# Ledger of designs, part 14: VHH binders against Protein DOG1-like 4 (DOGL4)

Target 1, 232 residues: Protein DOG1-like 4 (DOGL4), of Arabidopsis thaliana (Mouse-ear cress) (q84jc2)
Amino acid sequence: MSKMRNLVEEKFLEFYESWVIQLELYLHQLLIAHNNNTMSETELRHLISKLTTHHKAYYTAKWAAIREDVLAFFGSVWLNPLENACSWLTGWKPSMVFRMVDRLRKSRVVLVEAQVKKLEELRVKTKFDEQKIEREMERYQVAMADRKMVELARLGCHVGGESVMVVEAAVRGLSMGLEKMVKAADCVRLKTLKGILDILTPPQCVEFLAAAATFQVQLRRWGNRRHYVTHS
Below, E stands for the ipSAE of ESMFold2; O stands for the ipSAE of OpenDDE; V2 stands for 0.75 times the mean of E and O plus 0.25 times the DockQ between their complexes.

## First folded at step 3 (VHH)

Design q41 (from a14 with P105S; framework vhh_6qgx_2)
Fold by ESMFold2-Fast, scan of step 3:
Structure q41 (fold): chain B 232 residues (1-232), chain A 124 residues (1-124)
Amino acid sequence: as target 1 above (232 residues)
Amino acid sequence: QVQLVESGGGLVQAGGSLRLSCAASGRTFSSYAMAWFRRAPGKEREFVAAISWSGGSTFYTDSVKGRFTISRDHAKNTVSLQMNSLRPEDTAVYYCAAGSEFYLSTDADEYDYWGQGTRVTVSA
């Protein structure tokens, strides 16, 4: 399929490339902090804050972009095919982040019983919120097929001034619905991240964020190697 | 938009207690990390205490740890600082701050919204 980048895609591609470069720099700082027992709690909190600011910057840019073209995030041009294949509603699947949390249970940084209980409560709530969004998305897709898609197909057969306007209105409705769903999914992602960081101590937060960033960076590197082989 | 208004400052004797309150408006208050900073006469602004968006995590500067307690009331849209065992060195103007971040920060530059401040004077 011939795909031309629109302005939204070009702007977000530039943003995302810079964002990933900065994430790799933060990952190096997290790994140094994880291996260095001399860092104060204040220094660790400052580093964790930089990472949370960085993730919030991503969602700020993403929500601005999806407001203009939400479809750019379904099969994103700034992501390689492996990254796209691993996406759940245009991003990481919230419940999967608990795999990074499970790594902490096997680490030298010991989770106390109260933290384990709170993390399990958060896991259950995250799963519930995730499943709620999946049900809403499926209902949205069924509604698209039953009403909007049939209406668009029918109106496409009668192209003219008035028909063009009603087709445009229907397409706008579809895009607004997808934008709402993507934002809902992103809210679950942010709420899950916030919840984990609220439960963990600063050293545990550093280890968790390092594991998450390592996975994201490695997934991109593995996918990029496959891309170069395909285009060689 | 978040607007912050502090109250509860005043004059107190060393060893006394004081409760500062910060009233916040706007629907984004519940998603914000909140903090208290202070500025003593002739000194720079310094971090005092912070509380996460959920109220589940708190952090204090060493000089107030064990004496001050930060808390949130989401129903009232308020953040409070309970100050016990006050010392003359705690004399300052106390500022409520709301960050765009959900994690706790000690850096004033990471807080977007600030109150006008409330004065606390602790006499020997």
Scores: ipSAE 0.056, ipTM 0.547, lowest interface PAE 6.3, mean pLDDT 83

Design q42 (from a14 with T106D; framework vhh_6qgx_2)
Fold by ESMFold2-Fast, scan of step 3:
Structure q42 (fold): chain B 232 residues (1-232), chain A 124 residues (1-124)
Amino acid sequence: as target 1 above (232 residues)
Amino acid sequence: QVQLVESGGGLVQAGGSLRLSCAASGRTFSSYAMAWFRRAPGKEREFVAAISWSGGSTFYTDSVKGRFTISRDHAKNTVSLQMNSLRPEDTAVYYCAAGSEFYLPDDADEYDYWGQGTRVTVSA
């Protein structure tokens, strides 16, 4: 039922709004930590753990939601048009975070050569995993286009009542394949973030997470402000 | 080198409780995230629960939420899994695992050290 899809969207909208509010609170803590050179490594690791847990909570909620209705994540109602336009398979593109890592190379705190080597290895692996998923999505889209064409042609040859069953079967098949691809993309995102955090020192992790959270919050504000200015 | 030893397994009736413990050697235990995985006969290994190095964050698979509680004691270098309201489908060998702070707590590849396992049998 279309009513079931509305409930999934409503639940995730409520979750996402509260999740973003908490992200902004964590961003403030990260910025304070970044400017405070007296925090212990234990205190920094605790803050980093809060952020990783917060991101894990997002993916836990997302995967529960996509199990019910993955299509809600293509053109999400809880995202503004700018956020939706910048999405790669329902989220950020994993390799883009290395642009934020490159800023750390030019930071006052210099990355050591061993870290640079490990980050480059991770960048290559991340890009490979991205391309693998992109190829899988391309194959999936071709297969779904062929199936949809066959089903539409078949419906054109029949009178009436079987159209609902054929559409429901096609939507279920599409949803199952998309759920697999979205989860695969999310796994690349999580492994990329973990890999970066494992390579960086705790102060560098705080700087990286602050940059990432700042970008996410600002992208949302830019999209919301543009909409407001347009309607003004 | 970190060594993990599980204990507390056994036979219990459905609806009963068991507490599993995992003792870690090596005094860097407090820097590791800890997890419990299980494997039933003829099935693949599955995630059960995980706890961050600080103890501030816990994660559970849906089938055990509200029934199992993971905790750690830094002074004793132990992690424990309190299992309440046990069901026959909880029957498995339970493994303790340790790794650096993780982003995917349910991914076995996140964990570098593993125990030999302790058997839990829940009778109907």
Scores: ipSAE 0.000, ipTM 0.180, lowest interface PAE 14.9, mean pLDDT 81

Design q43 (from a14 with T106E; framework vhh_6qgx_2)
Fold by ESMFold2-Fast, scan of step 3:
Order: sequence, then C-alpha cells, then structure tokens
Structure q43 (fold): chain B 232 residues (1-232), chain A 124 residues (1-124)
Amino acid sequence: as target 1 above (232 residues)
Amino acid sequence: QVQLVESGGGLVQAGGSLRLSCAASGRTFSSYAMAWFRRAPGKEREFVAAISWSGGSTFYTDSVKGRFTISRDHAKNTVSLQMNSLRPEDTAVYYCAAGSEFYLPEDADEYDYWGQGTRVTVSA
C-alpha cells in the first residue's frame, strides 16, 4: 500500500519535472511569437495546438496516477509549499484564468464586443460549475466527520486486524469519491481553457497562454526561492 | 451537417478480430476529433477510444489498451477501430462520434455528431 504510493509519487515527480521544463520551452516560443508579427495564422495555431496537447498530456498522466493513489495529489511532493497552498482540488481554480483574460484586456488586447459577451457567459458558467464542486466537497467533509467514520477511526487505532480491514475499506471508499471529485474539477478546468481558446483569435490565444504559463513558472520559482527562508 | 455511418460489426468468436469503420459525409471531416463509444445490453454508454483531428494523439479506456487501435484516413474521411483479442464482455453496440477540437476525449458532451451504431457480438 505505502510502497505503491511511494512508487506513484516518484514516477509522477519524474514526469512533472520534464513537463515543466517543456512548458518553459513552449513559453519562450509563445513570447517570441507574441513579439514577432511574421508568424502566419497556421503557424500560430500549430503553436497553440502544442500547448493544448501539452496540457492534455498532463491530465492523461494525472488521471492514470490518481487511479492508483489520489491522495498523492493532496500535498504533492513534486510541488513546493507555495504551489500547494495555491491549489484548489489539486490544481488551479478555474475562475482564476479570467483574471489573465482581464489583464490582457486592460493592457493592450482589443477584444470585439462579441468576444466580450462570450467570455462573460463562459465566466458565469465556470463559476456555477466551480460552486457545484465546492458543494460536493462540503458534503465529503461532512461525511468524514460522520459519527460512524469517527468511530471507525478510533477503532482502527486500538483494536486488531479485523478492524484494520474495515477501516481500510472505508478509506478506499473515500479515496474513490475524491478521485471522482478531482476528475470533475479537472474537467471544469479543461472545458474553461477550451472555451477561452475557442473565443480568442490565434494572436490573443498566444498572449493568453503566455500569461498563464508565465504565472505558473513564476509561482514555482517564488516558492522554491522562499522554501528555506526561516524567520527567527 | 456531418453524417456518420458505421460498418464492420458482426458476430465473432472470443479471441477473434473485427475492424469497425466510420465514414463521414457532409461538412469537412479533417477539422474534427473522432471517438468510439459502446453500450452493452442493460448497461450505460462508455468511452472506448478517441483520436485527435491531426491523428497525432490517441486515447483508450483501460479495458481495451493493447487490444484496440484507433486510426484515421483524412483522404477517405474515415476513422477505423481495429479490435483484436475480443472477449465476450466487448459485446455491445459501437457508436462513432465527431466533435470540434477538444480537450476531454472521454466526455460524450464534446461530440456534436453521432452515428446510429453497429452491433458487435462476441461469442464464447
């Protein structure tokens, strides 16, 4: 059990480190494309497709890993404490990407009225889906605080092997429910990302993806820099 | 206005093989992602396999990994599902689906167009 969990963590750590390195390389390509107006629409769409494929690869690997050990994604060893503190159900909070869109709007990006309307509709839908998942998490937390679960936990600490098996079955049930909830949250994330990219033009998609990747990379660097800082 | 027509279904013995094909007509097929779903008697619809619009990415449900292969032919506007080492539990009606570029290949809601289905029966 514990050995299976350690193996999943080690394998995903290796995957994630490589995935982040590739994200940084794509970020450099996005910044070059943003600053250079010589790229064709077809070339920009190919770059955008590389980024979307890269994100899909992350979720494919994540969903395989959470099937084995979903708890590895709550307090992940491949993330620093700052990245973990900023997580909402094992990843970014879907509504936060609209802050990236708003930043682009205010800086220099010219959005036509039809795009603004579609983005606001998507924002409302995303917040609604987000709230549904938060209600499901609240029900999960109530179930964990259920008298029956508290009694099983107490029994598992102080009584022999047959009670250990009953506790393990209950924990397995909780893990399966968490897996469904994490997948639901990831689906909202991917649907929100797809929706934004469908609304934006290729140059606007490049700017949006560059802003999102920059934030992700910088958050990791800030957390790694401050990891060993102690206040005495 | 994409129309999807499945073919290649039939009766096969356990351990055998079948190749399902999906022909797309109407609007341009080359910009669409494609998938196969199935529904066994008395059960809910489940995802089987998907292929991106470019053919560069493929996705499979765990129970068919290593046994089934999805492929596409842009020139013929077709998507195929090669089914090897068939088991009785693979018995189902198989549906072809088409949708715009997507991120959630396993989600039926990503697909705007569906075929009528082709029946696959695997006998012991």
Scores: ipSAE 0.000, ipTM 0.209, lowest interface PAE 12.1, mean pLDDT 81

Design q44 (from a14 with T106Y; framework vhh_6qgx_2)
Fold by ESMFold2-Fast, scan of step 3:
Structure q44 (fold): chain B 232 residues (1-232), chain A 124 residues (1-124)
Amino acid sequence: as target 1 above (232 residues)
Amino acid sequence: QVQLVESGGGLVQAGGSLRLSCAASGRTFSSYAMAWFRRAPGKEREFVAAISWSGGSTFYTDSVKGRFTISRDHAKNTVSLQMNSLRPEDTAVYYCAAGSEFYLPYDADEYDYWGQGTRVTVSA
C-alpha cells in the first residue's frame, strides 16, 4: 500500500491523534474520581458531561469527514491493524459495551434490580438495531455484485472518456450508500451510550466510562507496540 | 519509568498465613491492573491472582480460590495478596505485575512492569 493519503485522511489523522490524547487525560480524571470518596454528585455529573461532549465531538468530526470521503473510514490510516481488525462498520460494535456493563455487576457499586431490567431491555433493543444495519449492509454488498455494476466495471476498462462520467456517478452513488449506513451505525452507538448513561448513577457512569476508555486506549497501545516477527 | 517493590515473603508452616505487599513508584498506578504470578523451582511462571484498575473485579487460579485474597489501596499505590491455608505446593517466588486494563488477566503478556520477586516457602 504505496497509496498517498488524501486530504481527508490527513486532517482526520491529526484530529484523531489529538482526540485520543484528550481521551487519555479524561481517563486519568475518571480514575481519580472513582478513587475519590469526597467528590460531589455535581462534580461527577460535570466530568460525565465532559466525556459525553468529547464523544459528540468525535462524531461531529467523523460525519463531516465521511461526507467528503466515507471510504477513508474503511481500513482507516489513523488506526493500527489491531484497531481496524476490531472495527464493525467503522467503529465499535454497540452490543460490545454491554460486556463492560457486565463488569459493573461485579464492582463495588451494586446495580439495583430496576437498573438490571432496563439494561437488559436496552441490550435487546441494541442487538435488534445492529441486526437491522447488518441486513442493510448485506443488501448493499449484493447490489455491488448486481449485473448493472458489473457492466459498468467492464465498460470502464474499455470505452474511455464518455464512460468516465457514468462510472464516476456510480462510484458517488456507492459512497452515498455507505455514508448513510455508517451514520446509521453511529446513531445506534450514540443511542446505546446515552441509554446506558441514563440508566446508571453518576458513580456507575464514571466506572463505565473509565472501563470503556481504558479498553480503547489499551487496544491502541497493544497494536502500536506489536513486534514484527523476523525469521532468518 | 515505574518500579514495583515486593515485601512480606518468608517461611511458614502448612496451614499458616502470609500477606504479600507490592508498592508501586514512579507514576500513578490507579489506571493499572495489578497481578501476582509465581514460579516454583523447575517450573514455568503461572498466574495466581489479578485485580482490575478499579478494584471491582478480581481473578484467581482455581488452586488458590477461597484461600487467597487480592486487594489494592489506591491512596498508598499498593496491591496486596493475603494467603491463607498455605500448602507446600504454594512454595514459589511470587512476582507482582502491572499493566493496562487486561482482557486476559491470566496471560503474563498483559503486564508491562514486573517486580523482582519475593520467596515464599511452605514447610510440611
Scores: ipSAE 0.000, ipTM 0.098, lowest interface PAE 18.4, mean pLDDT 80

Design q45 (from a14 with D107E; framework vhh_6qgx_2; also named u48)
Fold by ESMFold2-Fast, scan of step 6:
Structure q45 (fold): chain B 232 residues (1-232), chain A 124 residues (1-124)
Amino acid sequence: as target 1 above (232 residues)
Amino acid sequence: QVQLVESGGGLVQAGGSLRLSCAASGRTFSSYAMAWFRRAPGKEREFVAAISWSGGSTFYTDSVKGRFTISRDHAKNTVSLQMNSLRPEDTAVYYCAAGSEFYLPTEADEYDYWGQGTRVTVSA
């Protein structure tokens, strides 16, 4: 049976597949740079810039898409079930990237005391911002169960021009609330990424970005393999 | 109106020093990277130095490393370039730029806002 997808889902699926292919190409370049240690600082900075621009392109496309249909990003059709299960408010959980930062402490590229202090301060700030958004999501879920919303849901079971318009207005209101929350979460993600890269040296940035991209790519491969095995 | 205004340019002899300043008005650039670019007559804009949004990271082109120092003052919404041991090859119009990039970029097209430039002439 053919699966029906809306236009936003179809467009973003096409974008995301292409974006992941390019991420894998950048990951390959990051791994070469990390292993060969012959690249100049200018060359390393150029590579880091390419990858950060690639991430900016993702958020530009995402914010355009959620303006049209934010619900497409909850249980996304372009993500496999494992990727969806690991999502926090439509993306990676900001505090989780510090696990990748912790790995740098065990690597050949050593963190200086001043960097360790700044990273710990950033980690604490990121956790606070994250918890604030979690509280906002809890309030949103309570609002969704509000008496007004329950009454509108009942109304939506009936056919009529005026009823349809009222239900459509309510759904738009809910979508606007989710859009605001998703953008807030994305802002925490971008601020966290920007902060980490600001603290790290170019070789450390390469190692961090390689670790993050490796995790993202491997998570996708693990989920795709499991899906194939269970349904084939 | 959003503006970046450079000042501090002038004529100086080789071996001398100048301090360039860039003042931002119309908005704060506290979340922006700030950079200095230069352009000699008939040439394209060349990267000189950049400072991150936090002020914690800086990057310099090889020809100015150890001679130039970039700094920023968030309270005054300014970025400065201290230019020491100036050479005739440093003669150019110097431009201040602000960019919203996640990383500290070195390409001109990665910067969103630009000043009009301030002229620096270094005589032999």
Scores: ipSAE 0.356, ipTM 0.712, lowest interface PAE 3.5, mean pLDDT 84
ESMFold2-Fast, scan of step 3: ipSAE 0.000; ipTM 0.142

Design q47 (from a14 with A108E; framework vhh_6qgx_2)
Fold by ESMFold2-Fast, scan of step 3:
Structure q47 (fold): chain B 232 residues (1-232), chain A 124 residues (1-124)
Amino acid sequence: as target 1 above (232 residues)
Amino acid sequence: QVQLVESGGGLVQAGGSLRLSCAASGRTFSSYAMAWFRRAPGKEREFVAAISWSGGSTFYTDSVKGRFTISRDHAKNTVSLQMNSLRPEDTAVYYCAAGSEFYLPTDEDEYDYWGQGTRVTVSA
C-alpha cells in the first residue's frame, strides 16, 4: 500500500540521514588515527569496533524495514540518483572492496604474504557468493516473464474475486523473493567486511575503513552537488 | 585458540530464574564478541543474546527482551546470561559462542568458537 510504503520510507530516511552524519564524524576520527603513529592497539580496536557497530546498526534497521516494504530499497528516496545508480541489490557490490584493497596495497598498505593469500581466498569466496545471488536474480527475472506470470497479469485486467486473490498472492511472492535476495546480498557484504577486517592489522583496518567511508561520503556529495548545479 | 565452557543449566519451574555462565580461556578473549544461542528439541539453533567486546552494546531476540540480561566480566574472562521469568518454551540446550569484533549477532556462521552446551529444562 502506497500509504504504508511512505511511512517506511519516511522512517528510514530519518534514520539514514542521522546515520550518515555519524559516519562522517567517525571518518574524521579514522583520518586522525591514520595520521597518528602513537595510538595504542587498544585505542585503534575501540575505533574499529565503533565503525563495525555503526555498520551493524545500518543492517539491523534495514532488515526491519525490508520486512515491511522491500521495494522502498529499490530506488530509495534517501539516496540521490548517483547513489542509486551505483547500487547492486540495494547496496554496494561486495567484490568492489577488493579493488579498493588492491589500490591501497600499491600506495600505502604494507601486506605480508600470509595476508595476501587470505585476502585472495576471501575474494574468491565473495565472488562465488555474489555469482550465486546473480543467478538467483536471473531466475527471478525469468520467472517474472514466464507463461504463468503473463497469464496472471492478463487475469488482473479482469474484475473478479478469484483474479484479485491470485494476483495478490503473486505480488506477495515477488516481495518475499526480493527480501530473501536483499538479505542474502547484505550477508555477503557483512561477511566480506568482517573477513577483510579479520585479516588486516588494526592500523590497516583504520586505513581501509577510512578509504571506504571516504568513498561513501564523496559519492553522496558528488550526487548532491550535481543536483545543486542542475537546479540552482 | 579460545575454549568455551558453559555452566549453570538445570531444571527450573515456570516463572523461576537461572544464571548461565561461560568461561573462556585465551589471551585474545577480550577482543571477541560473545553470544548465547539455544536449540530446543526438534528445532534449529536460534539466537538468544549477544554482547560486544567492550560490553557497551547488548542485543536480544524479541522473545527474551526484558526477561534475560547478558553481561561480561573481562577480568574473569566470563560472559553470563541471567534468565528471569522462565517459560516452558525456553527449554533448550544453551550454547556460548565467541566471534570477531565485526559480527552479525543472529548468524551462527559469524561465530568462530563454540561451547559444548548446557541444558535448561523449564517445567510447566
Scores: ipSAE 0.000, ipTM 0.163, lowest interface PAE 14.7, mean pLDDT 80

Design q48 (from a14 with A108S; framework vhh_6qgx_2; at its last look DockQ between E and O 0.89; V2 from the best seeds 0.00; counts 0 for: pae E 12.2 > 2)
Fold by OpenDDE, look of step 4:
Structure q48 (fold): chain B 232 residues (1-232), chain A 124 residues (1-124)
Amino acid sequence: as target 1 above (232 residues)
Amino acid sequence: QVQLVESGGGLVQAGGSLRLSCAASGRTFSSYAMAWFRRAPGKEREFVAAISWSGGSTFYTDSVKGRFTISRDHAKNTVSLQMNSLRPEDTAVYYCAAGSEFYLPTDSDEYDYWGQGTRVTVSA
């Protein structure tokens, strides 16, 4: 479990810890809003906006960090093993949220036919986009073992001088590709979330966001109980 | 970066109608939520209406519900505000705004770009 952290990992760990704390606070507010029908639509929308802004802040920070070291996110030290195991290209799998919406429908959320149709369309699109990214990632991963990389691998890790420079250049190239994939995945995440929130009414949004936040927080808690994660 | 230009303001009698238009520059119009705000004399800027990036969702302040309709044209990069049954209290400078948030916001601080405004005067 002992892993040497680089500066990017350390900084993002600190950020994420704070971010999760704030998420829990918003979750509390969402739950209050969900259980209290006294809030106006404007107030609900304001709350939703705060939360979505919070999520936006996460991706802003993430994208800044991945520019420096995208590899840090393919072994996120700020996540426990359970969270990491549930991650798709360094984050939540976009299609997962539709299952969450489905569960809400089976509970108290009543969607009109138009909403159902739009959600289905969005689901199909999301799935398509996910698959496209997965194919690209697969292709990328297979292509990593090209002749050049094989030759570099043969040179060994202890070769100095020019060889080191070549290896570093190759790794940088790979990292750039990974960054592209991560950004693409994040784009699908954001579009999916944006789409869902556009389809749902404010009260439904609150319920959905509460459910999503709950799931995220609980997943973290469950994972932490099973695996100790050292946080700063 | 987006520039917004409002048009359509003017003088109208109570009970009359007016259609405001906002033209957005650039090619990223479809990614923005669009909104109308207004500032009456001696009052603070207030939210009037907003429309989501897709146009699938709209929101109105209570005082204009049923009277105002916000719409957008992606092909023309425009957002419009159809104002019917105008009242003297609707008198204000109306501002077009664009936001890059991935939810439809109602607070002015959540919008990134603003027009210069167009004046609407409703006489009794």
Scores: ipSAE 0.598, ipTM 0.842, lowest interface PAE 1.0, mean pLDDT 90
Fold by ESMFold2, look of step 4:
Structure q48 (fold): chain B 232 residues (1-232), chain A 124 residues (1-124)
Amino acid sequence: as target 1 above (232 residues)
Amino acid sequence: QVQLVESGGGLVQAGGSLRLSCAASGRTFSSYAMAWFRRAPGKEREFVAAISWSGGSTFYTDSVKGRFTISRDHAKNTVSLQMNSLRPEDTAVYYCAAGSEFYLPTDSDEYDYWGQGTRVTVSA
């Protein structure tokens, strides 16, 4: 509706670019910590806290931005096409994070039986919460196919002041519904991350955070090589 | 949004025990990691112990390991610090802290809410 939506989008682009650069710097610190067994538990917890604070800062900024323009987070200009294609409701799918945990268990990390039990409980809870969100999204889509919304879509095919007003109201209603769904998905993401880090020991947390950051950075690098690099 | 009130401080002889309590008020006590910090006269506030939001993870500074135990009671919305084998060096004002961070930070700047403090004096 306005030039201010472009300003909000451009401000988040600037935020995200700096946020990813800082994530890469933290990844370097995580890899050093993993390769150097001289760090104390206090030092490991401090590094882990920097990573969790960094992720919290992302969601704080995101939630402020989606209040102004949630549609910017569907096909985001700050992500390459590969990153956008991997999104589930504007972010990573919560249940898929357990694949990283499984990979670490197979190759690097030995978990105590109590940890394994707690992780399985969390996996089930996460999947349940995911499915609740998917059911709510389906109900929302059914409501949007309601007779009234079908009529608004018919009016949206005609150019005119009345059709524009009705379409704008429908888009605003859709935007509010999407905002709620995105925030609910983000809350499941944060709860899942918090749960995993609470179950793992500090060295295991460093390994998990390094794996997660590595995946995010490599997805960005690989996608950029294919689409954003021009050679002579 | 979260109010913290410490209690249980006092005067105790070296080698004795004391139990500090921190009552939290607010709707979502279970959402916060909780910690104890202390400040001796003329010194900066230092980390003592922390407990995760679930109570499943604890962490202690080296000087109190094996002597202090942090615990939380979700039914009473309280966090406790059981202090055994007290030394004169443990003399300080003890502060309860709560943070929205979901990990156990040891830096005081990472905690959002603080109590007024309770004085612990350990005589030689």
Scores: ipSAE 0.000, ipTM 0.320, lowest interface PAE 12.2, mean pLDDT 80
Fold by ESMFold2-Fast, scan of step 3:
Structure q48 (fold): chain B 232 residues (1-232), chain A 124 residues (1-124)
Amino acid sequence: as target 1 above (232 residues)
Amino acid sequence: QVQLVESGGGLVQAGGSLRLSCAASGRTFSSYAMAWFRRAPGKEREFVAAISWSGGSTFYTDSVKGRFTISRDHAKNTVSLQMNSLRPEDTAVYYCAAGSEFYLPTDSDEYDYWGQGTRVTVSA
């Protein structure tokens, strides 16, 4: 009885399930590296590189899918309701990762003053870019209620051929606008991740990535358990 | 797309210095980590040094730490390797590579773009 999936949703669901399984495998490697001083700096750098490549693969697949159907990413069928509720413009809110960074201040690998300064500069820049995108979201939502859009919707109810084409053109324009905003938000996410990893040492990168992956995996498990709380 | 062209190789005596330069074309240069690798005859490519997209992070193989310095100039789209206190075992073809947009890798398979190489010969 559930909503039928289109080809874009089906293909991305298959990709995402495999991507999450691999993320959990990388998380295990990160936790081993974090708890044991058994890896060389070269080995830590290789592990961090594998994770960043994995995240880049996600955005490559996402941007290909968004080109075909951006609306699939608003209320995604491959995410549970809790994951969807915690979403900001189809993904994590960029400033949220600085809460993971704050954990490093209480870790056994203490941040030096130069790193703290650079992280604060990055935090301010990230919040600025995030707020800029939020203003674009507001403009988009206001445009949906614009008199011209209301007029186009009204036309779609009465005249077949020409009216249908005009409405379809407007809907395509709206989808292109959403695609541009989602890509802009993803660019802020990637720039923020890139900046944090550039500032941190390899052991600090491992701790940060482990915290981020743990939160992502845990949020998925909490949301999935929602349907089983009465069967305990 | 990125194209890399190395220069600055040559013959130098042990204890001498050389500066290698790598010129990059294309708009993606500022987004990439850049590295130098070397290959001596009969050996596989060995990591030498890498610099992050911002220039804020660098990494060196143990055999060159304190002797070599990697740097980048975003305005000129160049990455340079200053080689001091050269040893005969530094004799190799040196390759410039561009790779990861997000982190500083050390494995040659993490780099997508490669130059043709420049030869460095250090006399005993």
Scores: ipSAE 0.410, ipTM 0.748, lowest interface PAE 3.0, mean pLDDT 85
ESMFold2 (binder alone), look of step 4: mean pLDDT 81; pTM 0.839

Design q49 (from a14 with D109S; framework vhh_6qgx_2)
Fold by ESMFold2-Fast, scan of step 3:
Structure q49 (fold): chain B 232 residues (1-232), chain A 124 residues (1-124)
Amino acid sequence: as target 1 above (232 residues)
Amino acid sequence: QVQLVESGGGLVQAGGSLRLSCAASGRTFSSYAMAWFRRAPGKEREFVAAISWSGGSTFYTDSVKGRFTISRDHAKNTVSLQMNSLRPEDTAVYYCAAGSEFYLPTDASEYDYWGQGTRVTVSA
């Protein structure tokens, strides 16, 4: 493992730590809202808006960072090993959030038939978009292997100014391809999140967002505790 | 910049009532949660009451619950604390505070803006 971090990794690490602290604060507000039946629809919508804005801020920062160094997001230094093991194309797997939606059906939150139908339509579309990205990533991995073979061959034959320029161009090409794939995956994530929130009522949105944030925070705590205790 | 100015403090006898008001200046005040804290002579700052940005949620410390009522008026940019059945133990300087979040309303660190305080003295 490389112990050295570049400037992009250092800046995003600082951003992400602050972002997660704020997510925990929003999670506690969501839990208060869930337990306080006196909150108005306007108050609930305002809280939901804060969460959606917070997630949009994450993707704004992420897309700026991947433009500079997309590889930082594959095996991210700001994520613990458990978080990295659970990632799909640098983030959560879109179809898995429907497991959080399924949990809502086990609570006392009543989903009406029209909502169930719309959620199922969204689930099918999300899985289709996800599979399309997976096929594109498979094609990219084949292309990347071909480029790496060509790059290794050239590096072995040409040492000096020419090889430096060729290697730099090849790396830029690889990075641009990965940036496109990561952005495509993030677009599916945002579309899935927006779709779920558009279908659910404000109280149901609060329960869904609380479940999602709880899972994210708990996954981080479990992974961090393992790292602290095992000192691997 | 949000500026908070408290008023309504004074001397009152035990069992009496006072209404504290906090006037805020600033275009973003309506998006803030508001709280009242107090500090008695020789003691640390204590949470009293908090109200969410819309006024739909309120929080009180146990010793004032049922006696104090917090309310707000967005049109007038004010938050008020109605204090009934006052006790000598309520003697303190009362501070108005504003914060962008309503996560842990009892924690002073949640609040970005503070008033200078208004004195409340309750005589036996």
Scores: ipSAE 0.000, ipTM 0.110, lowest interface PAE 17.0, mean pLDDT 80

